# Miniprotein binders against q9h3h3, part 166

Target 1, 235 residues: q9h3h3
Amino acid sequence: EDGFTAEHLAAEAMAADMDPWLVFDARTTPATELDAWLAKYPPSQVTRYGDPGSPNSEPVGWIAVYGQGYSPNSGDVQGLQAAWEALQTSGRPITPGTLRQLAITHHVLSGKWLMHLAPGFKLDHAWAGIARAVVEGQLQVAKVSPRAKEGGRQVICVYTDDFTDRLGVLEADSAIRAAGIKCLLTYKPDVYTYLGIYRANRWHLCPTLYESRFQLGGSARGSRVLDRANNVELT

## First folded at step 11 (miniprotein)

Design PL13
Fold by ESMFold2-Fast, scan of step 11:
Structure PL13 (fold): chain B 235 residues (1-235), chain A 91 residues (1-91)
Amino acid sequence: as target 1 above (235 residues)
Amino acid sequence: SDPKKLIELIRYLLKMAERLAEEGRVKAAIIILRWAIKLAELYAKETGDPELVRKVTREAVEILREIAEKTGDPEAEEALKLAEEALESVE
C-alpha cells in the first residue's frame, strides 16, 4: 500500500455502501419494466457522484437488481469478528476449514462471483444479461458499481446465499456464462471480506475460493471452475 | 492519491455524515466521521500542513456533539471525546 491510497479507497468503498442505490426490485416491480430500467440506467453512464449530463444528478453507490426471492441476511458479523480475534490469540491453526466453520457458526454464509469490466458496451451488455437472469430466477441478486470520475474498471457482483453450497455456486457460474459473459470470474465468500482476507500471504490462504474461466465453444458447461483452496478442478 | 481528491472526499464524507445523522443512522454517521478525521490526519502527515485537519476535526466535533446531545447515544459520546482529543493534538 502507498501512503494514504489504501485508506482513500477504503473510505470510498464505505461511502458507496452508504450512498443511495438504484434498485430494480423484482419482489415489488413487474418483470416487464426491467428493459426500460436497464435502458435508463446503463452502468457505463451512471456516475458515482452525480452529473447533470448523466442518468443521475445525485450520487449513486451501487446499481442493484433484487430477485423475487431475495431476503438479505448478513448473519452475525460482530460475533464473527469477535470469534476471529479469539482464534488468532488462541494460536490454533488458521485454515480454510477454520474460516468456513466460523462463517457457519455465525451464519455469515453469502458470497459472490466478481467480474471486472471496462466502461462501455460490453459492461452494459453483461449487466443486462445478469439482471435478466436475476429477474427470471436463475440468480438471486446482483449489483454493479457506477462509473468512477476518473474511469477505470467497474465491478459486477453476483451473490449466492450460501458459499458452502457448492452446487448453488456452480449453478450461478453457469447462469453467468449463459448470459454471455466470457471474462475471468472469481468467487469470494463475504466472510473473507469481513475478516480482511484480501492478501492472506501470512496464513497462505487463497483470497478467493473459486475461479471460473470461459471455455471456447466445446464445453457442455461453458467454463472451467477451479477450487482455489484445494487446487482441484470442479468442471 | 492526489491531495486535492482527498480533500474533496473528506468534504463529501462530512456532508454524508450530516445526512446520515438526520436520517437517524447514528452508527453510520459516526463511522463516516471517523473516516473523515482519519483521512484529514493522513493528509496532515503527508503534506506537513495542519490547516485542513484542524478545520475538518472541528467540523466533525460539532456534528458529533449535535448527535450526542440529541440522541444520548453512548457511542456518539465516546466518538466525541476521541475527536476532541484529536483536535487538541493539532492545535
Scores: ipSAE 0.480, ipTM 0.819, lowest interface PAE 1.6, mean pLDDT 84

Design PL2
Fold by ESMFold2-Fast, scan of step 11:
Structure PL2 (fold): chain B 235 residues (1-235), chain A 91 residues (1-91)
Amino acid sequence: as target 1 above (235 residues)
Amino acid sequence: SDPKKLIELIRYLLKMAERLAEEGRVIKARIILYIAIELAEQYAKETGDPELVRKVTREAVEILREIAEKTGDPEAEEALKLAEEALESVE
């Protein structure tokens, strides 16, 4: 309601995915080159559509770091989208459980921890920490949005292979916290992104499954993780 | 301009749909074209100017016709029919 509708957010996400990405790929590039790459492309200065004053003259959809062992498996996204259209036309209720079942059926299991930060030093520092954790093998893959023309917060996405694997989701959270990140994190399965489930969706679904809050000294893992839909702690 | 961001998004969505269609990714191309049309309709509501809706819908029809002709996909043919009906409603 404040800004873009769910349809606009889905459109922005699709446009970013298809525009060129700036990628540090640890599978083909030595880890020693990471610091120079981070200095060349700080996310607070990389512009979404290119600008003479920025590191990029052409549009950039995402800035990404791939870990040495990263092997993407997006599942059957086309089958998922076809099944989603059929579900909508069936008149059957659309619920988190129904979406989970579609994701499992079509093996669209990946998901991501999200953090939203204003453009500036804190964003660039957080991204550098995440990127190093990816290159060092504590995380598998991550990306950060470029700076929007009129400002606004940027997002860092840290991916896991399977949103139904509680241990894997928690391990990624722990690695993010170990990198020095203390802000609120929310976890979104990619199935929600592919189907356009955002904060202002017509089905009134919560757009994220898990929430992580930093808890210094109170948690063995440095954070408290909650299942938002069921209000169950995952710690 | 308040609606300038919508115009930029619509431009990228149409180019993206054309690329996806060329790659044979028909379902994704169709969904992106529907979103582009919805954004154009939102622009019309916000500005009172229906011209962008006509332009975007016409471009969507052209892309969908290309997909339907190349693939013979019944879903692409149905999407083309819906887009043609949408174009008729704004002309």
Scores: ipSAE 0.000, ipTM 0.283, lowest interface PAE 11.3, mean pLDDT 78

Design PL3
Fold by ESMFold2-Fast, scan of step 11:
Structure PL3 (fold): chain B 235 residues (1-235), chain A 91 residues (1-91)
Amino acid sequence: as target 1 above (235 residues)
Amino acid sequence: SDPKKLIELIRKLLKLAERAAEEGRVIKAIIILYIAIKLAEQYAKETGDPELVRKVTREAVEILREIAEKTGDPEAEEALKLAEEALESVE
């Protein structure tokens, strides 16, 4: 089912964070085992709540690959939340600039490129390409959602460590394109996720910072990247 | 929807709200509890059984009362009042 109510979708997202993850951790697992792991756990077949006919009998929240150099630094999320509550009660305008400053002050800098694909071969192929790029060191970390009930798209998230580092964000886009990915990508800083900035937010903020579209025969990057807030092309 | 999965989602949300409350994340706890109550209302609408709404709202009142008593946060106090009124309407 599609879970078309906003409350139901939010509840499912929270539950996914609480359920177990299937992780290929290149820091402790030989890279030679990746292809077998990808064959065992294709995201189009891994079910959200488990099924005897799928690769998993128990619930799975996310399927993730950690790169060899991956060092999680979530920053001071607790301090961010406290400052956010104070900002909301202060009466000051809530803008992209104030959120950016909050994120910098509390070192909550990570962000992610998002792509949405229907369950099937294209999703599994895209995920395999991303996972190989992570294990080979071109990307730092990525995750993909398992298959929900029938219908709906699954999401692949490819993380960068600093959303304020524009060059780093663009380098991640280039690596995604080099992995063979041709679909639309959007970039969201994790501070927006922690603070609940989604499509229909109360402050009318654009929920993503960048948009990337594949470009045939174009630049070495293979894409056009748009700064969504300013409507300015960066590539 | 699947009633068993909906109940499981609500159970997980209540645990997440308890963790948010323990961490002092007042606004996050309130939002999670609100979503849990809305899902319980959806369950009641689909099954005709309001018992889950009563149970979830009682849990929300308990969690919000603990936050309000510990922090004195005005948002928690207001959320508590609204949850108590909601509980009265379904009891």
Scores: ipSAE 0.027, ipTM 0.520, lowest interface PAE 6.1, mean pLDDT 82

Design PL4
Fold by ESMFold2-Fast, scan of step 11:
Structure PL4 (fold): chain B 235 residues (1-235), chain A 91 residues (1-91)
Amino acid sequence: as target 1 above (235 residues)
Amino acid sequence: SDPKKLIELIRYLLKMAERLAEEGRVIKAIIALQWAIKLAELYAKETGDPELVRKVTREAVEILREIAEKTGDPEAEEALKLAEEALESVE
């Protein structure tokens, strides 16, 4: 069942990536238009497969906001996949360190902070805060899933360019907290996604590299960030 | 529950492949069809029922044939050949 679930999740992710996206692109669209766009496309109401009664009649894979400086670079995904197959046949141990090395070698460095929220006002409010931070230049890129046919939580993804750049990952966390987000955040490198490594995998790898918990008082940061791979507190 | 969701996703991927083909996005259409076949094979492995693999592979062959005929794309022609060979093996 675990293998079944992992491949199903991979196929759903691929389908969402290839379906149309609703995008606010700050590189070409004035920031003054953001509030109207957010009102038109609240993620709690945008449906994954389209519905005449929702803001969209056609399928939507993701709702995204691109920052003014956004320049996508997915690296050499094909080379990564070929090297991964070679690694599996080599008999060498598969560890977080070996995946990190593959990712660096093939320049597949992007990653994302994830937050999962139930459909409703709190999700829409959180997304609006993140979207404004992206348009104002405090974050680079973000996307949120549309509402699934069977319900369940939706996910907001906030991307960083390089999962090995701890300062950049921490700066993104700080900007998310400054936007008013108080829920648990987990960080996943995209290399895990491209290789099909989810919560259930044969190598028992944890796809979460960093974890952020809101801290009500105390430090200037407003959160505690843990490096899950090395079990080290970063803040 | 999971097998029914898997069948729904397979059907959706076949429709997606047709849409991507109409948009001229041949490589993405082929990827969607390959995932549909892979999920059908997973379904067969988990349930012991190979019939869905035959049905999905037949549908993929028809979509690939239409793409190859309309575009002459060598990737589509090669994918069609492989899918036809796979279909012959499951008869």
Scores: ipSAE 0.580, ipTM 0.860, lowest interface PAE 1.2, mean pLDDT 87

Design PL5
Fold by ESMFold2-Fast, scan of step 11:
Structure PL5 (fold): chain B 235 residues (1-235), chain A 91 residues (1-91)
Amino acid sequence: as target 1 above (235 residues)
Amino acid sequence: SDPKKLIELIRYLLKMAERLAEEGRVKKAIIVLYWAIKLAELYAKETGDPELVRKVTREAVEILREIAEKTGDPEAEEALKLAEEALESVE
């Protein structure tokens, strides 16, 4: 059951990565054009597989905003995937430490804060806030999933360069909160995503390193952050 | 996931692989075909119906052979070999 669902989710994620993306690239596009782009492509209306009645007639995998000065470094993803296949066939233990070491060895260090929202005005408003923060330089890069054919929550991903850099991860959380986001956030290293490891995986790994919960007027940060791996409250 | 949704995804991936191959995106086409075969195998394991595995693997072999013949890409040749071995195992 878990294996069936995990493989299906991994294949859908791979297909989204392979399909075209709608990108606002602040490195090459003036910031003044962002509001019009956001109005043209609200994530609640952009369809995953295309529909003449939506903003897109053809499939869209992701809607993304790249910040001014964003410099992608995905590391050696192919080497990571090859090493992962070798690890699975070797019978060696698969643990959080093993995956962390694989990520470091292949320089696949990026990670992301995730938020899941139902299609509608709140999703579109949250995405607009995140996109503006990216274009203004408070965040580096973000993407949001299009609307699935059968509905369900959509996900906004806000990336950081290095999941081992705790300060950088916390700074991104602060910027997300400053953008008006109040929902639960979870932080996941990209190494888990590249390898297709989701919540219900056969290795019983927790892909979430951090959780951020909004605190209404309770702290200067606007949130309480928990290091889930070590069960330590950071704020 | 519903088995019918899985079949829809497999068919979508096969069409995606054909488009990627036509665009000259060899490595992406190979990855997509690998996933199509993997999902067909998973479908067979979960439903007890092996018919889809043979059909999907045969289509993958045809696409990979065309890529290998047109490009001479070593990764396409290796993927073709693996797909042919997989097809033999289901026949």
Scores: ipSAE 0.593, ipTM 0.850, lowest interface PAE 1.0, mean pLDDT 86

Design PL6
Fold by ESMFold2-Fast, scan of step 11:
Structure PL6 (fold): chain B 235 residues (1-235), chain A 91 residues (1-91)
Amino acid sequence: as target 1 above (235 residues)
Amino acid sequence: SDPKRLIELIRYLLKMAERLAEEGRVKKAILVLRWAIKLAELYAKATGDPELVRKVTREAVEILREIAEKTGDPEAEEALKLAEEALESVE
């Protein structure tokens, strides 16, 4: 029963959020500077805790790209966390519907497509494709984790404004596929992240709403998207 | 989880809390210290060894005391009192 895996992951996420980020902000930086920035900070070489031999000597929590139209709206996270504490004290059932209701009430609507890739050329190439899609306006915002000292897989997160907007979520998936990504993608609402709900949680909730698998069929790039909550294929 | 990685994270969080405290970021420093203590408690429960939680709580008490003395922040004073009580309960 290593139930502290969820708490360990939550603590690492909190620490990464509090450490400095390397950001390309297309709202204030010309798009022409993106290629040089990507070359300077390839995610396979940027180290989480800093290293004299890497592009960074100091800790880096995330490497991020903000689109020109990006307008951050995290909602009322503090109110969400207070309501979550109250819910846990009450006798009310904790279900996906309950979390959706809390998210809507507190305007915590963002979510993200996640992809996990080993450090190396494929990760850096995938990140470059995602970053260009963000700067060109096909995606709103994205971030990628720096390299851990253990050399495990890194994660690219591609955000959408509203996890209840299925069309928007599916459009983001299409843009990710257009960038050449063929690996498994999973979609998680940020409400689960803010509440520290990871795969091994005490409420036995699945934090993944959608799963996307690449397909070669048809005249256009496509993917099979599964609604995990209802076990229904959407494409 | 890997116990070695968990201990490394706890040490990192204690250093982060010290930095946040020096920057005057009281609420964030307290949040980070609470996470460090929580992880140490989970480690103690998993291993049956309370030594790490005692050490982490002692360091948290020192950081919280410094914050409380410099700022007079009621949240820091409350967190300090709770951490001192927790430390006393750990042999």
Scores: ipSAE 0.577, ipTM 0.857, lowest interface PAE 1.0, mean pLDDT 86

Design PL7
Fold by ESMFold2-Fast, scan of step 11:
Structure PL7 (fold): chain B 235 residues (1-235), chain A 91 residues (1-91)
Amino acid sequence: as target 1 above (235 residues)
Amino acid sequence: SDPKRLIELIRYLLKMAERLAEEGRVKKAIMALQWAIKLAELYAKATGDPELVRKVTREAVEILREIAEKTGDPEAEEALKLAEEALESVE
């Protein structure tokens, strides 16, 4: 097994999902209220477990913004888990292609662009840009982790509905860049998260499908996207 | 690679399980307890000290017993049975 890193990360993810979220839901809240909400809950100041000195006194798992057209669809996660157990028992090779087929069969299609930033003004500014893009309709949904007790980088996740729709994944990258984001981005399908495919995994799979690098003068879309599995540049 | 972080997360998951149970979220409470036990096993592997596994499993048994008593939920009763069997094996 992959030891404590994968299991520790999985446990932390489960805890974050089960704790309260701070949500700006554009489906029910006017867009004019976004700036006040962002000022009240800057990610660099919201603490994971609560602190009398922070905006939150209670634990916060995630800070999220839902777009007007956002409709959550997790697919058949239970069927995915059962099929995963059967696959592991079957002796069939576990590859990116096999996991892709499993995800399609069970309609577990969502995925996300990830960016990691240190707590501070740059993180808060990046999150504000992403949040505005979501509320304005250029992105569907996003979330950002609160500040951890131990410190370290925080993550912004920008979701797309279907990781197999390459054009949709690339369009989200373009919208992230248009929002002013210049840091490294990596794309991970949610099926990898549900099945515990993290940095260290027993099948030695790369935990992400794509990598996006900002290039000021290199591309009209502002970035170069690499297919990590095939080492092929897509843009 | 900091075993102290595992202990902190384990304690947090035990408290979360109690709160989830009070909210009637029995399946999620059981999930939190199962993760607490699993992390205690990882701590034992990392440090060579099995004491935490026994302590955490005992606390999980108490929480599951409270859930089963208050709700009568069959899933909680089954989880309690499994946790009690696990506790007996480590004592």
Scores: ipSAE 0.554, ipTM 0.841, lowest interface PAE 1.3, mean pLDDT 86

Design PL8
Fold by ESMFold2-Fast, scan of step 11:
Structure PL8 (fold): chain B 235 residues (1-235), chain A 91 residues (1-91)
Amino acid sequence: as target 1 above (235 residues)
Amino acid sequence: SDPKKLIELIRYLLKMAERLAEEGRVIKAIILLRIAIKLAEAYAKETGDPELVRKVTREAVEILREIAEKTGDPEAEEALKLAEEALESVE
């Protein structure tokens, strides 16, 4: 595009993490209030930088739902950053195995299933399904991006607490499918996000560990999950 | 698109860069400053108004100079040099 580059998208991503979030916190809010909250803040209408004609007049970075059992465990991000700098200067290869070990050492274990949808009814419906699954306890936590001023797809992120727990990652996929989601899903560990969001191509690493495709006619899990690193079908 | 919204985004990025610099997140601050300059250049091409590029680049130089003086960070010093060269080309 003429004046818009990867740098623009990187700046938007960093700003979103730092701007205020709209949160439904099931740990402190009755589940009966969820439907009203979802009606008040549909992702297709919440604007990224605020607009008098939208539900928000101030910037919103993310719209999130926290489950009753959600316990934030970001790990030792400071230690991870220091070790990452040391790794880069050491001459040691940057590989999936090295990053996995770095994540384990610093307890930065969370990851997320990602889905990208165009603004509109389908996005709002998908988000409502995910939000209900979180509040009902089938998923732990999720967030969705607000609508960008220039349009484009929005992203729903559904988190798991440990990307090394393959069964837990697959159980989250099943819960997403049970919520009525049929689009392509990809799974990314947060350590990859912390270390590579603005330098993905520099590392020549596959940015996702798993891919999930909705299976027509149904399966035991409602989807086919591929381990991208080993090119092996898990379901 | 609304030109005022692009200017607001640029101002927001400059403000965010100052906050990140104060928190010691120098590399992220530099990235945001460079992006602000590129967006100002895009705005100048779209509107024919070069004044925003001058203002944004000057503010970026001021922020980078403060970072370089306080931290001695080589990346901040290199970014300052490049931003000063860019400002001279615009002025």
Scores: ipSAE 0.000, ipTM 0.178, lowest interface PAE 11.7, mean pLDDT 79

Design PL9
Fold by ESMFold2-Fast, scan of step 11:
Structure PL9 (fold): chain B 235 residues (1-235), chain A 91 residues (1-91)
Amino acid sequence: as target 1 above (235 residues)
Amino acid sequence: SDPKKLIELIRYLLKLAERAAERGRVIKARIILYIAIELAEQYAKETGDPELVRKVTREAVEILREIAEKTGDPEAEEALKLAEEALESVE
């Protein structure tokens, strides 16, 4: 909404990935410390580039919570990028199937459920719920963006290991809903993020594989999930 | 759009590219430099001042030279050659 170009947005996203992260790591930190950590670093107050008046004086790219079983596996992102470059220069058609095959070949399988919220109490409350679900073992890993200088919406990302594992993706949705989240969720595989971010000047791909909407008193899952590409309801 | 914010972001990206180069992240550093150059071109289109493109390209040449010297990476050497040719065409 700020009127920035795709190149500008891609640059900001890449800078965030490279800057330091504030991490609560449940693999090494007792769960009893989580509430104090959440109080110290509410995402609505943590500033992207640092400010003496905020919890951080230095830049923060992301605020993250790692579950006890978290094991980072980004796959071969460099190989993926090289193959993507070759594919583009070959003139061959680029399709969802081609992107999926590149992801599988290079083991870039992770994906994420996304929710976008304005800075404030509702964002901080939603993040606290997600963070607790991660520390309790209902989710594997999650991160939330700090407050941008421009004052736009912030994003919470809840990751799954394999976007091709539909049951795992749906289980994560269920856990998010059980944590009290009622807003719209969309699911994006990281392969699309990597290709979009690193090709922003040539490719504005922003696909969504799934969409989750909260149901009042309906499904046992608390939501309805749609496969957007095929327009098929999965729940 | 705000030209001051665009300049701030470009300067930040150049610092990130230097950090990536120092860590041996050759591909990432190169991609960051490409984005910085494209943002500088956007600034030139909005303001009518092409000097920032020349300055950013010159700084990119320095970072790529550092990578090529430290790693001997053929891709970094080729990128350096292309960036030097681009700088000469702007001058």
Scores: ipSAE 0.000, ipTM 0.301, lowest interface PAE 11.2, mean pLDDT 78

Design RF1
Fold by ESMFold2-Fast, scan of step 11:
Structure RF1 (fold): chain B 235 residues (1-235), chain A 85 residues (1-85)
Amino acid sequence: as target 1 above (235 residues)
Amino acid sequence: DREELIKRFMELVRELLELLYRAREALKRGDLETAERLIREALEKLEEAARIAEELGDIKLLLLVRILVKMAEQLLEEVERLKRE
């Protein structure tokens, strides 16, 4: 595993979280304004650091939509980070179970369904569908990355409150599918993001807990969901 | 003043990520001279970023500086390894 890549992904994620966000907040903004906002800020055109000619002249870390019932609860991230440092220096094994226990102890329970799409019409269309589902109350909150300098795929993140609540995770998947999304989805708990568990992590952990694939016709759910850690099909 | 320091810190982070990425790309091409120059520029900016993070005492800023330091150290280790080949 390339340690540089893992650190680089972690640093970029932290920087994006700290830079300004473009937010449509359904708690304070009428739903009738959503279409105009989506037209103003299509994620394929919003640039990470601003550009004359893009919708933004200043840096944008994320483009987000907050649902009417959105009530953020990040848990004790500071306590989580301190416990993580202690765990690393202890020499004890770092496993999915250990990370799950740290997350529960410090109430860092949120997680997200991820979808990666190339810049263009399909990305913008998928984001619009997700944003409408959030504003209509079928999903709680979502965000999408702006276009990076070097190009590459952009990510849409659809959040759930508790990654240990399997039914809630599956319900969010169903809502994403109902919004017309057919691409591959993977689910990642935020604790993994805070602790730098990405594709090339040094602990050889799978960076996602679940995988969802669109299922053509005949299925009440519309998708097949796998538990990646246990290699068990949930649907 | 705090807002100005945070803005300066984020500008440094942006430049650091660019410099470290370009240094990595240079190493992939075997261009050690360019990589070493870019890493040197990154170390200067890291020193300034660390001072701001320490002054503000913000754990998020301190943690981000720590990650950026690890990235620079990994690139320096790769430079030394490539010099032996």
Scores: ipSAE 0.641, ipTM 0.899, lowest interface PAE 0.9, mean pLDDT 87

Design RF10
Fold by ESMFold2-Fast, scan of step 11:
Structure RF10 (fold): chain B 235 residues (1-235), chain A 85 residues (1-85)
Amino acid sequence: as target 1 above (235 residues)
Amino acid sequence: DREELIKRFMELVRELLELLYRAREALKRGDLETAERLIREALEKLEEAARIAEELGDPKLLLLVRILVEMAEQLLEEVERLKRE
């Protein structure tokens, strides 16, 4: 394998971010309208580029739910990109610690828990649970990818404000588990997304900072969380 | 206007991602003729996308064009490498 797949994933992600989004915004829309909105736009049926018979006739990049208190702060993404180019041309080692420092310097701190599910009832049910948790204030914001024409798994992203705030990251995991989610979760800082750090990246970096596994039975929080960057169990 | 240019840019990006995916699939099965044709079609559309990104001056559009150019160049380099085998 070469770096082409990583670039393709980065380009797909950027294109999705720039295409129109279907948004339920709890800051301006009553919570009582959520169930009807979820029924109108199930992610297994919303197509990436629109199709006859799908809920959408036009391209949709993401389906998103914004919580009542959601206040986006993207940081200085342009300054981050300039610093990244300088780092690459400097020949200095590119490590998780170096990327963390760039993110802190440029205030690009948001991150997300990721779950990948096949199109179908289980995806739609999982998304509905996450969306309700957002509207009820247990989570801040979430989005889910539409169905690609080639098929494949779809992704649900559940955001936190600061990837360096371990307590906040763990609280989001707990809320996801409380919503009934049992699949593997991985946590990725948005700085990695902006810089194109995906699986098979050129620098051989782990593309995620944390990993959450559902633990059936005796665990109070329902999951075990591992810090992949530092190789330490957090729970 | 700006909205029409963004719409055209996104249509080009959609077509580019499809062309580059199909070119990668052609390379995987050893179909170098098809891969090269698809890459060259992508390069033509990249020229138009680059013009729009430059006109709008949006750093996000410019970065996306750069990534797509790098993808096309990497695929073309792979075609040339395989031709020498």
Scores: ipSAE 0.682, ipTM 0.913, lowest interface PAE 0.8, mean pLDDT 87

